# Designs tried in a protein design chat: VH-VL binders against Argininosuccinate lyase 2 (argH2). Part 28

Target 1, 199 residues: Argininosuccinate lyase 2 (argH2), of Mesorhizobium japonicum (q981v0r135to333)
Amino acid sequence: ATELQRHSIPIPETWLATSIRDVENILAHGTLPVVVKPVSGSGSSGVRLCDSAAAAIAGFNSAKSVLQDQVDLPSPDILIQQYVEGKEYSAEIIAYDGKLHCLGILAKHKGPPPCFVEVGHDFPAPLLEPSLQELASFASGAVSALGLEFGPAHVEFVITESGPVIIEVNPRLAGGMIPVMLSHALGTSILDMVIRLYA
Below, E stands for the ipSAE of ESMFold2; O stands for the ipSAE of OpenDDE; V2 stands for 0.75 times the mean of E and O plus 0.25 times the DockQ between their complexes.

## First folded at step 17 (VH-VL; framework fv_benmelstobart)

Design m4 (from j5 with heavy chain Q99T; at its last look DockQ between E and O 0.75; V2 from the best seeds 0.72)
Fold by OpenDDE, look of step 17:
Structure m4 (fold): chain C 199 residues (1-199), chain A 118 residues (1-118), chain B 107 residues (1-107)
Amino acid sequence: as target 1 above (199 residues)
Amino acid sequence: QITLKESGPTLVKPTQTLTLTCTVSGFTLGSYGMHWIRQPPGKALEWLGVIWSGGSTYYNAAFMSRLTITKDNSKNQVVLTMNNMDPVDTATYYCARKTWLVGYFDYWGQGTLVTVSS
Amino acid sequence: DIQMTQSPSSLSASVGDRVTITCKASQDIRNYVAWYQQKPGKAPKLLIYDASRLETGVPDRFSGSGYGTDFTFTISSLQPEDIATYFCQQYYNLPYTFGQGTKLEIK
């Protein structure tokens, strides 16, 4: 997050919490609504929109529970992020030999708040070609800013009225059926492509 | 206040390379796609190319072999380089900012007239 | 490339007149059209976007309409300060392309 800010890439204000006290301190700045996320995870698991302190604490506990089921940490870090309103998209990027290749832009379909369960994706995103190029460049810029020069990256962002905002960058392929969908659409196995990079 | 200003030589000889710089202020260069557009005297506007926020570029096919666009976000500058200039390339050259996700231009530089002549 | 055929190339009208300029796209470009005003020695100024949306600060005597291939730009009541060349632009796809322009003069 800090690295993205240094490169003037728009991101929501983000905090880490390890206790309820931390959550309360963060919210004392009047940043509601916020999104509470596990630091590590896939999909929408443990992600919750919180429009009150009580909700944020509940979200924190929920995210903590999710992480404790996955990792053996007594006090895992929980991510608290300023809520960004807009439609969510993602980009799959492959970094190789110092070059970034965007495989495409996806439109994310989410269920209703507060959990925003992912219900599907469109590929390619139903945007004009120039817009897709613009978003591809934007996402690639974020990956580059983080120094990810090799391997796959999954970038999540929200399109706001003032432009796209990065909400997450993962140094891995998207989970679920996204790689399958991309492979089908592109006529080549994305997994094999990634495997070959490490071979 | 948002401003764009083109700078560079106003006279270029045939076969020489044109280098123009667009200096911007009032906004973060890294957050917008910057475009170059030219206009021959008394003629229509012609889109040359774009450098997106992330640094990727797209050029009009008519100029792809001769055109390069780069930028330095820390300097708030975008640079256009066009090789093998010809008298037909005489035009006012503009840099312009494009609004996000839509392809119209909300802010333009004043333009700089570049004459290609022996 | 998408061609934007603009007409007329030139137009002379009186103050207070209704002025109409048209652009025809070579293919369906939905509503992705902008209109610009360019005064002599100046850069183009955005007036209309998305075919019919008025840019902030632009007088309401300016308007646009159209969808698909046929687009119209209108000045409801021509004013002396409206002397300029007007251009349409499509942004449906790259490369972006402009109409030939309409030089508007006052009688």
Scores: ipSAE 0.849, ipTM 0.942, lowest interface PAE 0.5, mean pLDDT 94
Fold by ESMFold2, look of step 17:
Structure m4 (fold): chain C 199 residues (1-199), chain A 118 residues (1-118), chain B 107 residues (1-107)
Amino acid sequence: as target 1 above (199 residues)
Amino acid sequence: QITLKESGPTLVKPTQTLTLTCTVSGFTLGSYGMHWIRQPPGKALEWLGVIWSGGSTYYNAAFMSRLTITKDNSKNQVVLTMNNMDPVDTATYYCARKTWLVGYFDYWGQGTLVTVSS
Amino acid sequence: DIQMTQSPSSLSASVGDRVTITCKASQDIRNYVAWYQQKPGKAPKLLIYDASRLETGVPDRFSGSGYGTDFTFTISSLQPEDIATYFCQQYYNLPYTFGQGTKLEIK
């Protein structure tokens, strides 16, 4: 997140909370609304938009319960992020041989606030080709700024009225059905591409 | 306040290379792409190319062999280079920015007239 | 490349007149058309986007319509300050292309 800021790439303010006291301290110095979510999880599980301190505490407890399935963790961590409103997309990128290759841009569909239950993804995103180039370049720029020189990256970002904002950059394949959808649409296995990088 | 300003020579001789700089303020080049567009006197605008926020470029095929767009995000500058200039390239050159996910231009520089003549 | 053919090339009208300018695209571009006003020595000013949407701060005497290949720009009641060249732009695909322009004069 810090390296993105040094490269002038917008990110939402993000905090890590391990207790309800952490949540209260973050909200005393932060701006509502916020998104409360587990540090790991599937889809939108435990994710909640919170417009009050009481809602944020409830969201913290809900997200914490999602993490209870994980073993060998010293303590579960909860992310609290400034809410960023706009059109949400993801990009699947492969870094190889000094080059970044964008495999595709997906539009994300989420249910209504406050829980944002993911209801589907569109591939390709329903955008004109120049807009796909624009998004791919932004996502690739973020991966490059982080210094990822090898392997897959999953980038999530939002296009707001005031510009693009990076939500997540994960050095792994996307979760859920996204790798399957990309493999089917592209006519080649995304997993096979990743295995070739490491072989 | 968003501003764009083109700078560079106003006279160029045939076969020479044109270099124009667009200096921006009020936004970052890490978040927005920059487009170059020219207008020959009394004629339609011609879109030349773009450098996207991540540094990738796309050029109009009519100019691709002699056109280069580069940038320096820390200086807020985008540079157009066109080699082998000809009198037909006489035009006002604009840099322009657009809102995300659309293709129309809501921010333009003042433009700089470049005359190609011996 | 997508060609935008604009008509007429020049037009003279009186204050208060309704003025109509057309653009025809060489292929279906849905509603991805913008209209600009350009005064001498100035950069273009966006008036209409998405074929029919009015840009913020633009007087409502300006309007646009069309879908597919045929697009129309209208000034409902011409004002003296509307003397300018008007042109369309497609943004369906790269390279972006522009109409040749219509020079509007007040008679």
Scores: ipSAE 0.571, ipTM 0.835, lowest interface PAE 1.6, mean pLDDT 81
ESMFold2 (binder alone), look of step 17: mean pLDDT 92; pTM 0.929

Design m5 (from j5 with light chain T56K; at its last look DockQ between E and O 0.69; V2 from the best seeds 0.73)
Fold by OpenDDE, look of step 17:
Structure m5 (fold): chain C 199 residues (1-199), chain A 118 residues (1-118), chain B 107 residues (1-107)
Amino acid sequence: as target 1 above (199 residues)
Amino acid sequence: QITLKESGPTLVKPTQTLTLTCTVSGFTLGSYGMHWIRQPPGKALEWLGVIWSGGSTYYNAAFMSRLTITKDNSKNQVVLTMNNMDPVDTATYYCARKQWLVGYFDYWGQGTLVTVSS
Amino acid sequence: DIQMTQSPSSLSASVGDRVTITCKASQDIRNYVAWYQQKPGKAPKLLIYDASRLEKGVPDRFSGSGYGTDFTFTISSLQPEDIATYFCQQYYNLPYTFGQGTKLEIK
């Protein structure tokens, strides 16, 4: 997060919490609503929009529970972000040979708040080609800013009225059926591409 | 206040390389795509290319072999380099900004007339 | 590339007249059209975007319409300060392309 800010890449204000007290302290200086999510997760699991302190605490506990089921950490980090309103998109990036290659932009379909369960994706995102290029460059720039010069990256961002905002960068392929969908659309196995990078 | 200003040589000999610099102020360069557009005297506007916020570029195919656009966000500068200039390339060259996810230009430089002549 | 065929190339009208300029796209570009005013020695100035939306600060005597392939730019009542060349632009796809321009003079 700090690295992205250093490169003037738009991100929501982001905090880490390891206790309820942390959540309370964060909210004392932050603005509702916020998104509470596990620091590491797949999809929308443990992600909650919180429009009150009580909701944020509940969200924290939920996210903590999710992480504890996955990792053996007594006090895992929970991510708290300022909520960014807009439609959510993602980009699949592959970095190799000193270059960043955007495989494409996806439009994310989410269920209603507060959990925003992912219900589907469109690929390519139904945007004009110039816009897709613009977003591809933006996402690639974020990956580069983080020093991810090798391997796949899954970038999540929200398009606001003032432009896209990075909400998450994962140094891995997107989960679920997204790689399959991309592979089909592109006529090439994305998984094989990644495997070959490490071979 | 948003400002764009083109600078560089106003006279170039045939076969030489043109280098123009667009200096911007009033906004963060790294947050916007910057475009180059030229206009021969008394003729229509011609879009040359763009450097997006992330640094990627796209060039008009008519100029791809000769055109390079780079930028330095820390200097608030975008640079256009065009090789093998010909008298037909005589034109006023503009840098322009557009907002996100739109394709029209709301801010332009004043333009700089570049004459290609022996 | 998408061609924008603009007409007429030039026109002369009197103050107060209604002026109409047309632009035809070589393919369906929905409403992704902008119109610019360019005065001698100056950069183009955005007047209309999204085919019919008036840019902030632009007088309401300027308007645009159209969708698909045929677009129209109109000055409802021509003023002396409107002497300029006008251009249409499509931004449906790259490369962005402009019309040939219409040089507007006052009689």
Scores: ipSAE 0.872, ipTM 0.946, lowest interface PAE 0.4, mean pLDDT 94
Fold by ESMFold2, look of step 17:
Structure m5 (fold): chain C 199 residues (1-199), chain A 118 residues (1-118), chain B 107 residues (1-107)
Amino acid sequence: as target 1 above (199 residues)
Amino acid sequence: QITLKESGPTLVKPTQTLTLTCTVSGFTLGSYGMHWIRQPPGKALEWLGVIWSGGSTYYNAAFMSRLTITKDNSKNQVVLTMNNMDPVDTATYYCARKQWLVGYFDYWGQGTLVTVSS
Amino acid sequence: DIQMTQSPSSLSASVGDRVTITCKASQDIRNYVAWYQQKPGKAPKLLIYDASRLEKGVPDRFSGSGYGTDFTFTISSLQPEDIATYFCQQYYNLPYTFGQGTKLEIK
């Protein structure tokens, strides 16, 4: 997060909450609305947009319940993140020998607020080629700023009225069906590609 | 307040290299790409190329053998370099910015006329 | 490269007249067309985008239409301050390309 800020790459403000008191303290100083979500999870499980302190407390309890159902956790941590409005995209990037290769740009489909259940992904994103270049360059810039020299990266970001914002950069393959979708669209195995990278 | 300002020489001799700098304010070059566009006197605008926010470039094929666009995010500067200038390259040169995911330009520099003559 | 052919090259009209300028693309570019106004010594000013949408702060006497290859720009009632050169631009693909321009004069 701090390294991205050093390179002038926007990220939303994010806090960690372990109790309802933490939620109350964060909201006393933060700007609503916020997104309340578990620190780990698949898709949008336990994720909630909250317009008020009461909604944020309810979202905290809901996200906590999701984590406890998934794994035996000692004290589940919940993320409270500034809400960033806009269209969400992801980029699948391979870093090798100081070079970044964008394998594709996907548009994310989400269910209605407040829960934003992930309902699907479009590959390729339904955009003109110059716009795909624009998005790929932004995502690659974020990966480069973090110094990833080798391996896959999954980048999630939002295009807002005031520009792009990075949501996550993960040094791993995307979850779900994205690697399969990319393999079909590109005519080559993404998994085999990654295996050869490490050979 | 978003501003774009082109600077550099207004006169160059044939075969010389042109270097123009676009200095920006009100936004970051890590968040927006920058385009170069020129207009020869009495002729249509010509799009020269872009440097995207992450540093990748795309050049118009008509100029790509002699065109380079670079930037320094910390200085808020984008630099156009064009080699082997010829009198036909006499034009007003603009830097321009656009909103994300569109291809039309709502922010333009004032432009700088570059004359190529002995 | 996508060629944009603009017509007419120049146009004279009276205040209050309806003015029409046409732009033709060398291939189907859907609605990815913008229109600009350029006054002498100034940078272009965006008027219309996506073939028909009016840019913020632009008077509603300006309009655009078209899809595919044939595009039309209209000033519904010409005003004295509309003296300028007008250009179309395609942004379907790189390189972005512009029409040759139409110089609009008041009789």
Scores: ipSAE 0.625, ipTM 0.871, lowest interface PAE 1.2, mean pLDDT 82
ESMFold2 (binder alone), look of step 17: mean pLDDT 91; pTM 0.919

Design m6 (from j5 with light chain Y32W; at its last look DockQ between E and O 0.69; V2 from the best seeds 0.70)
Fold by OpenDDE, look of step 17:
Structure m6 (fold): chain C 199 residues (1-199), chain A 118 residues (1-118), chain B 107 residues (1-107)
Amino acid sequence: as target 1 above (199 residues)
Amino acid sequence: QITLKESGPTLVKPTQTLTLTCTVSGFTLGSYGMHWIRQPPGKALEWLGVIWSGGSTYYNAAFMSRLTITKDNSKNQVVLTMNNMDPVDTATYYCARKQWLVGYFDYWGQGTLVTVSS
Amino acid sequence: DIQMTQSPSSLSASVGDRVTITCKASQDIRNWVAWYQQKPGKAPKLLIYDASRLETGVPDRFSGSGYGTDFTFTISSLQPEDIATYFCQQYYNLPYTFGQGTKLEIK
């Protein structure tokens, strides 16, 4: 997050919490609503929109529970972000040979708040081609800014009225059926591409 | 206040390389795509290319072999380089800003007339 | 590339007249069209975007319409300050392309 800010890449204000007290302190300086999510997660698991302190604490506990089921950490980090309103998209990036290649932009379909369960994706995102290029460049820039010069990256961002905002960058392929969908659309196995990078 | 200003040589000899600089103010360069557009005297506008916020570029195929666009966000500058200039390339060259996810230009530089002549 | 065929290339009208300029796209570009006004020695000024949306600060005597391939730019009542060349632009796809322009003069 700090690295993205250093490169003037738009991101929501982001905090880490390891206790309820942290959550309370964060909210004392932040603005509701916020999104509470596990620091490491797949999909929308443990992600909650919180429009009150009580909700944020509940969200924190929920996210903590999710992480504790996955990792053996007594006090895992929970991510708290300023909520960014807009439609959510993602980009699949592959970095190799000193270049960043955007495989494409996806439009994310989410269920209603507060959990925003992912219900589907469109690929390619139903945007004009120039817009897709613009977003591809934006996402690639974020990956580059983080120094991810090798391997796949899954970038999540929200398009606001003033432009896209990065909400998450994962140094891995997207989960679920997204790689399958991309592979089908592109006529090439994305997984094989990644495997070959490490071979 | 948003401003764009083109600078560079106004006279170029045939076969030489044109280098123009667009200096911007009033906004963060790294947050916008910057475009170059030219206009021969008394003729239509011609889109040359773009450098997106992330640094990627796209060039008009008609100029791809001769055109390079770079930028330095810290200097608020975008640079156009066009090789092998010909008298037919005589035109007013503009840099323009584009808002996100739109394809029209709301802010332009004043333009700089570049004459290619021996 | 998408061609934008603009007509007429020039026209002369009187103050108060209704002026109409047309632009035809070589393919369906939905409503992704902008119109610009360019005065001598100046950069183009955006007047209309998305085929029919008026840019902020632009007088309401300017308007645009159209969808698909045929687009129209209109000045409802021509004013002396409207002497300029007008251009259409498509931004449906790259490369962006412009019409040939219409030079508007006042009689």
Scores: ipSAE 0.820, ipTM 0.929, lowest interface PAE 0.5, mean pLDDT 94
Fold by ESMFold2, look of step 17:
Structure m6 (fold): chain C 199 residues (1-199), chain A 118 residues (1-118), chain B 107 residues (1-107)
Amino acid sequence: as target 1 above (199 residues)
Amino acid sequence: QITLKESGPTLVKPTQTLTLTCTVSGFTLGSYGMHWIRQPPGKALEWLGVIWSGGSTYYNAAFMSRLTITKDNSKNQVVLTMNNMDPVDTATYYCARKQWLVGYFDYWGQGTLVTVSS
Amino acid sequence: DIQMTQSPSSLSASVGDRVTITCKASQDIRNWVAWYQQKPGKAPKLLIYDASRLETGVPDRFSGSGYGTDFTFTISSLQPEDIATYFCQQYYNLPYTFGQGTKLEIK
């Protein structure tokens, strides 16, 4: 988050909370509304939009329960993040040989607040080619600012009336057949790199 | 308040390289791409190219052999470089910005007239 | 490249007249058209986007319409301050392209 700010890439304010006292301290600065979510997880599990302190505490407890059900997680920490309204997209990026390749842009579909259950993705996003270039450049710029040399990155971001905002950058593979299709298109070198990263 | 301002030489000799700088304020170059557009006297506007927010570029094929767009986010500057200038390149050069996911320009610099003559 | 052919190249009208300018695209570009006003020595000013939507602060006497290949721009009642060159722009794909302009004069 801090490195993105040094490169003037917009991010929402995000805090790490380990207790209800942390949640109360974060909200004392007038940060509502916020999104409360587990530090790790899939889909919208444990994710909640909160417009009050009581809702944020409930969201913290719910997100913590999701993490406690997962014995392979290294940390029970909960993210509290300023809510950012706008169209949400994701980008699938592979870093290889010092270069970044954007595999595609997905438009995300979420259920209604407060839980934002993910209901689907459009791939490719239904946008004109110049808009796809615009989004790909923003996402790749964020990955480049973080200095990733090898491996996959999944970038989530929102386009607001005031411009784009990075929600998260995760160094992980996209789902589905993309790694198999990429291996065929680029030969064996990217597949070898991906296997090595996760071996 | 969003502002864009072009600066650079107003006279260039044929074969020389033109370098124009667009200095911006009120937004960050990490959030918005910048476009260069020129207008020869009495003629239509010509879109030259863009540098997107992440640093990638796209150039109009008519100019791409001579055109380079770069930027420095820390200086809030975008630079147009055009090689091998010719009198037909005499034009007012604009930098422009747009809102995300649209293709029309709501922010323009004042423009700078560049005359190419011996 | 998508060609935008604008007509007329110039016109002269009286204050209060209805003025209509057209652009034709060389292919279907749906409604991805903008219209600009440009006064001498000035940068273009956006008036209309998405073929028919007014930009904030633009007077209601300006309007636009069209879809596909044929687009129109209208000033319902010409005012003295409307003397300018007007042109269209497509933003369906890169490179973005512009009409050659219509110079509007008051007679």
Scores: ipSAE 0.576, ipTM 0.842, lowest interface PAE 1.7, mean pLDDT 81
ESMFold2 (binder alone), look of step 17: mean pLDDT 91; pTM 0.919

## First folded at step 18 (VH-VL; framework fv_benmelstobart)

Design n1 (from h1 with heavy chain W52Y, light chain S30R; at its last look DockQ between E and O 0.81; V2 from the best seeds 0.00; counts 0 for: pae E 2.2 > 2)
Fold by OpenDDE, look of step 18:
Structure n1 (fold): chain C 199 residues (1-199), chain A 118 residues (1-118), chain B 107 residues (1-107)
Amino acid sequence: as target 1 above (199 residues)
Amino acid sequence: QITLKESGPTLVKPTQTLTLTCTVSGFTVGGYGMHWIRQPPGKALEWLGVIYSGGSTYYNAAFMSRLTITKDNSKNQVVLTMNNMDPVDTATYYCARKQWLVGYFDYWGQGTLVTVSS
Amino acid sequence: DIQMTQSPSSLSASVGDRVTITCKASQDIRNYVAWYQQKPGKAPKLLIYDASRLETGVPDRFSGSGYGTDFTFTISSLQPEDIATYFCQQYYNLPYTFGQGTKLEIK
């Protein structure tokens, strides 16, 4: 997060909480609403929009529970982010040989708040071609800024009225059926592409 | 306050390379797509190319073979390099900012007239 | 490339007159058209975007309309300060392209 900011890449204010006290302290200085989510996870699991302290605490407990099912930590880190209003998109990036290649931009379909259950994806995102190029560059820039010079990266961002905001960068392929969808659309196996990088 | 200012030689000989620098203040070039547009005297505007926030570029095909756009975020500058200049390339050259996800330009430099002549 | 055919190339009108400029796109570009005002020795100034949306700070005597291929720029009541060359631009796809321009003079 800090690295992205140093490169003037927009991100929401982000905090880490390991306790309810942390949540309370964060909210004492932050502005509602916030998004609470596990530091790692699949999809929207454990992700909640919280417009009150009580909701944030509930969100924290929920995210903690989800994370504890995945990791053996009694007090895992929970992410708290300033809520960013807008439609969510993602980009699949492959980095190799000092080059960043964006495979494309996806539009994410989410259910209503507060849980934002993922419903589906569009590929390519239904935007004008110049906009897709613009967003591809943006996402690649974020990956580069983080020093991810090798391997795949899944970049999540929200398009606001003032532009895209990075909400998450994962040094891995998107989960679920997204790689399959991309492979079909691009006429080549994305997984094989990634495997070849490590061969 | 946002300002863009083009700088570089105003006279270039045929076959030589033009290098123009766009110096920006009021915003960071790393946060926006920066475009170059030129206008021959008394003629229409011609879009040359763009360098996006992430550093990727796209050039008008008419100039792709001899046009390069780079930027230095630390200096907040964008640089246009155009090779093999010809008198037909005589024009006022503008750098311009493009707002996100739109294709129109909200801020322009004042432009710099570049004359290509022997 | 998408061509923007602008008409007329020049026109002269009196103060208070209604002025109309047109641009025709070589293909359907929906409403992705902008209009600029350029005064001598100055950079273009954005007046209209998305074919009909007025840029902030621009007088409401300026307007735009159209969708698809045919677009119109209008000055409802021409003012002396409106002497300039006006350009349309499409931003439906790259490369961005501009109309030939309309030089507007006052009688």
Scores: ipSAE 0.875, ipTM 0.943, lowest interface PAE 0.4, mean pLDDT 95
Fold by ESMFold2, look of step 18:
Structure n1 (fold): chain C 199 residues (1-199), chain A 118 residues (1-118), chain B 107 residues (1-107)
Amino acid sequence: as target 1 above (199 residues)
Amino acid sequence: QITLKESGPTLVKPTQTLTLTCTVSGFTVGGYGMHWIRQPPGKALEWLGVIYSGGSTYYNAAFMSRLTITKDNSKNQVVLTMNNMDPVDTATYYCARKQWLVGYFDYWGQGTLVTVSS
Amino acid sequence: DIQMTQSPSSLSASVGDRVTITCKASQDIRNYVAWYQQKPGKAPKLLIYDASRLETGVPDRFSGSGYGTDFTFTISSLQPEDIATYFCQQYYNLPYTFGQGTKLEIK
């Protein structure tokens, strides 16, 4: 997140909370609504939109429960992030030999608030080619700024009136059906390409 | 207030290289795609190319062999370089910005007339 | 590349007249058309986007219509300040391309 800010790449304000007191301190400065989510997890598990301090405390406890089932390390952390309204997209990027290759831009479909359960993806996103180029450049810029030199990256972002904002960058293949959808659309196996990178 | 201002020479001799600078205020050049568009006297506008927020470029194929667009985020500037100028390249040159994911331009510089003549 | 053919190239009309300008695209571009006004010595000003939507602050005497290949720009009641050259632009694909322009004068 900090490296993205040093390169002037927009991210929403994000805080780490380890206790309910942390949640209360973060919200005391009037940053609502927020998304409360576990630091690690798949899909939308434990993710919650919160428009009050009480909702944020409940979301903290829910996200903490999700982490305790999945994390071996002590003291799992909860992420509190300023809510950013807009259409959500993702980019699938392969870093190889100092080069970044954007395999595609997908539009995400989410269920209703407060949980935003992922309900589907479109590949390619229903955008004109010039717009896909804009987004690919943005996502590749974010990966480059983080110094990710090798392997797959999954970039999630939201389009606002002021432009795209990075939600997260994960050095992994996307979850769900995205690798299968890309493999069919591109006529080649995305998983085989990643496996060959590690050969 | 958002402003764009083109600067550079107004007279260039044939075969010389044109360098124009677009200086912006009210937004950061790293946050938007920056476009160059020219208008020969009495003729249609011609889109030259773009440098996107992440630094990648796309050029109109008609100019691609002679055209380079670069940017400096710290100076809030975008630079157009066009090699091997010819009298047919005489035009008013504009830098322009648009909102994300649309294709029409709502912010234009005032333009700078570049005359290519011996 | 997508060509935008604009007609007429010039037009004279009286104050209060209805003025119509057309653009034809060389292929189907859906509604991805903008219209601009350019006064002498000035940069273009966006009037219409998505073929028919007015930009903020544009008087409602300006309008646009069309879908596919044929697009129309209309000034419902010409005013003295409307003397300018008007252009269409497609933004369906790169390179973005513009019509040749219509020079509008008041007689």
Scores: ipSAE 0.511, ipTM 0.815, lowest interface PAE 2.2, mean pLDDT 81
ESMFold2 (binder alone), look of step 18: mean pLDDT 91; pTM 0.914

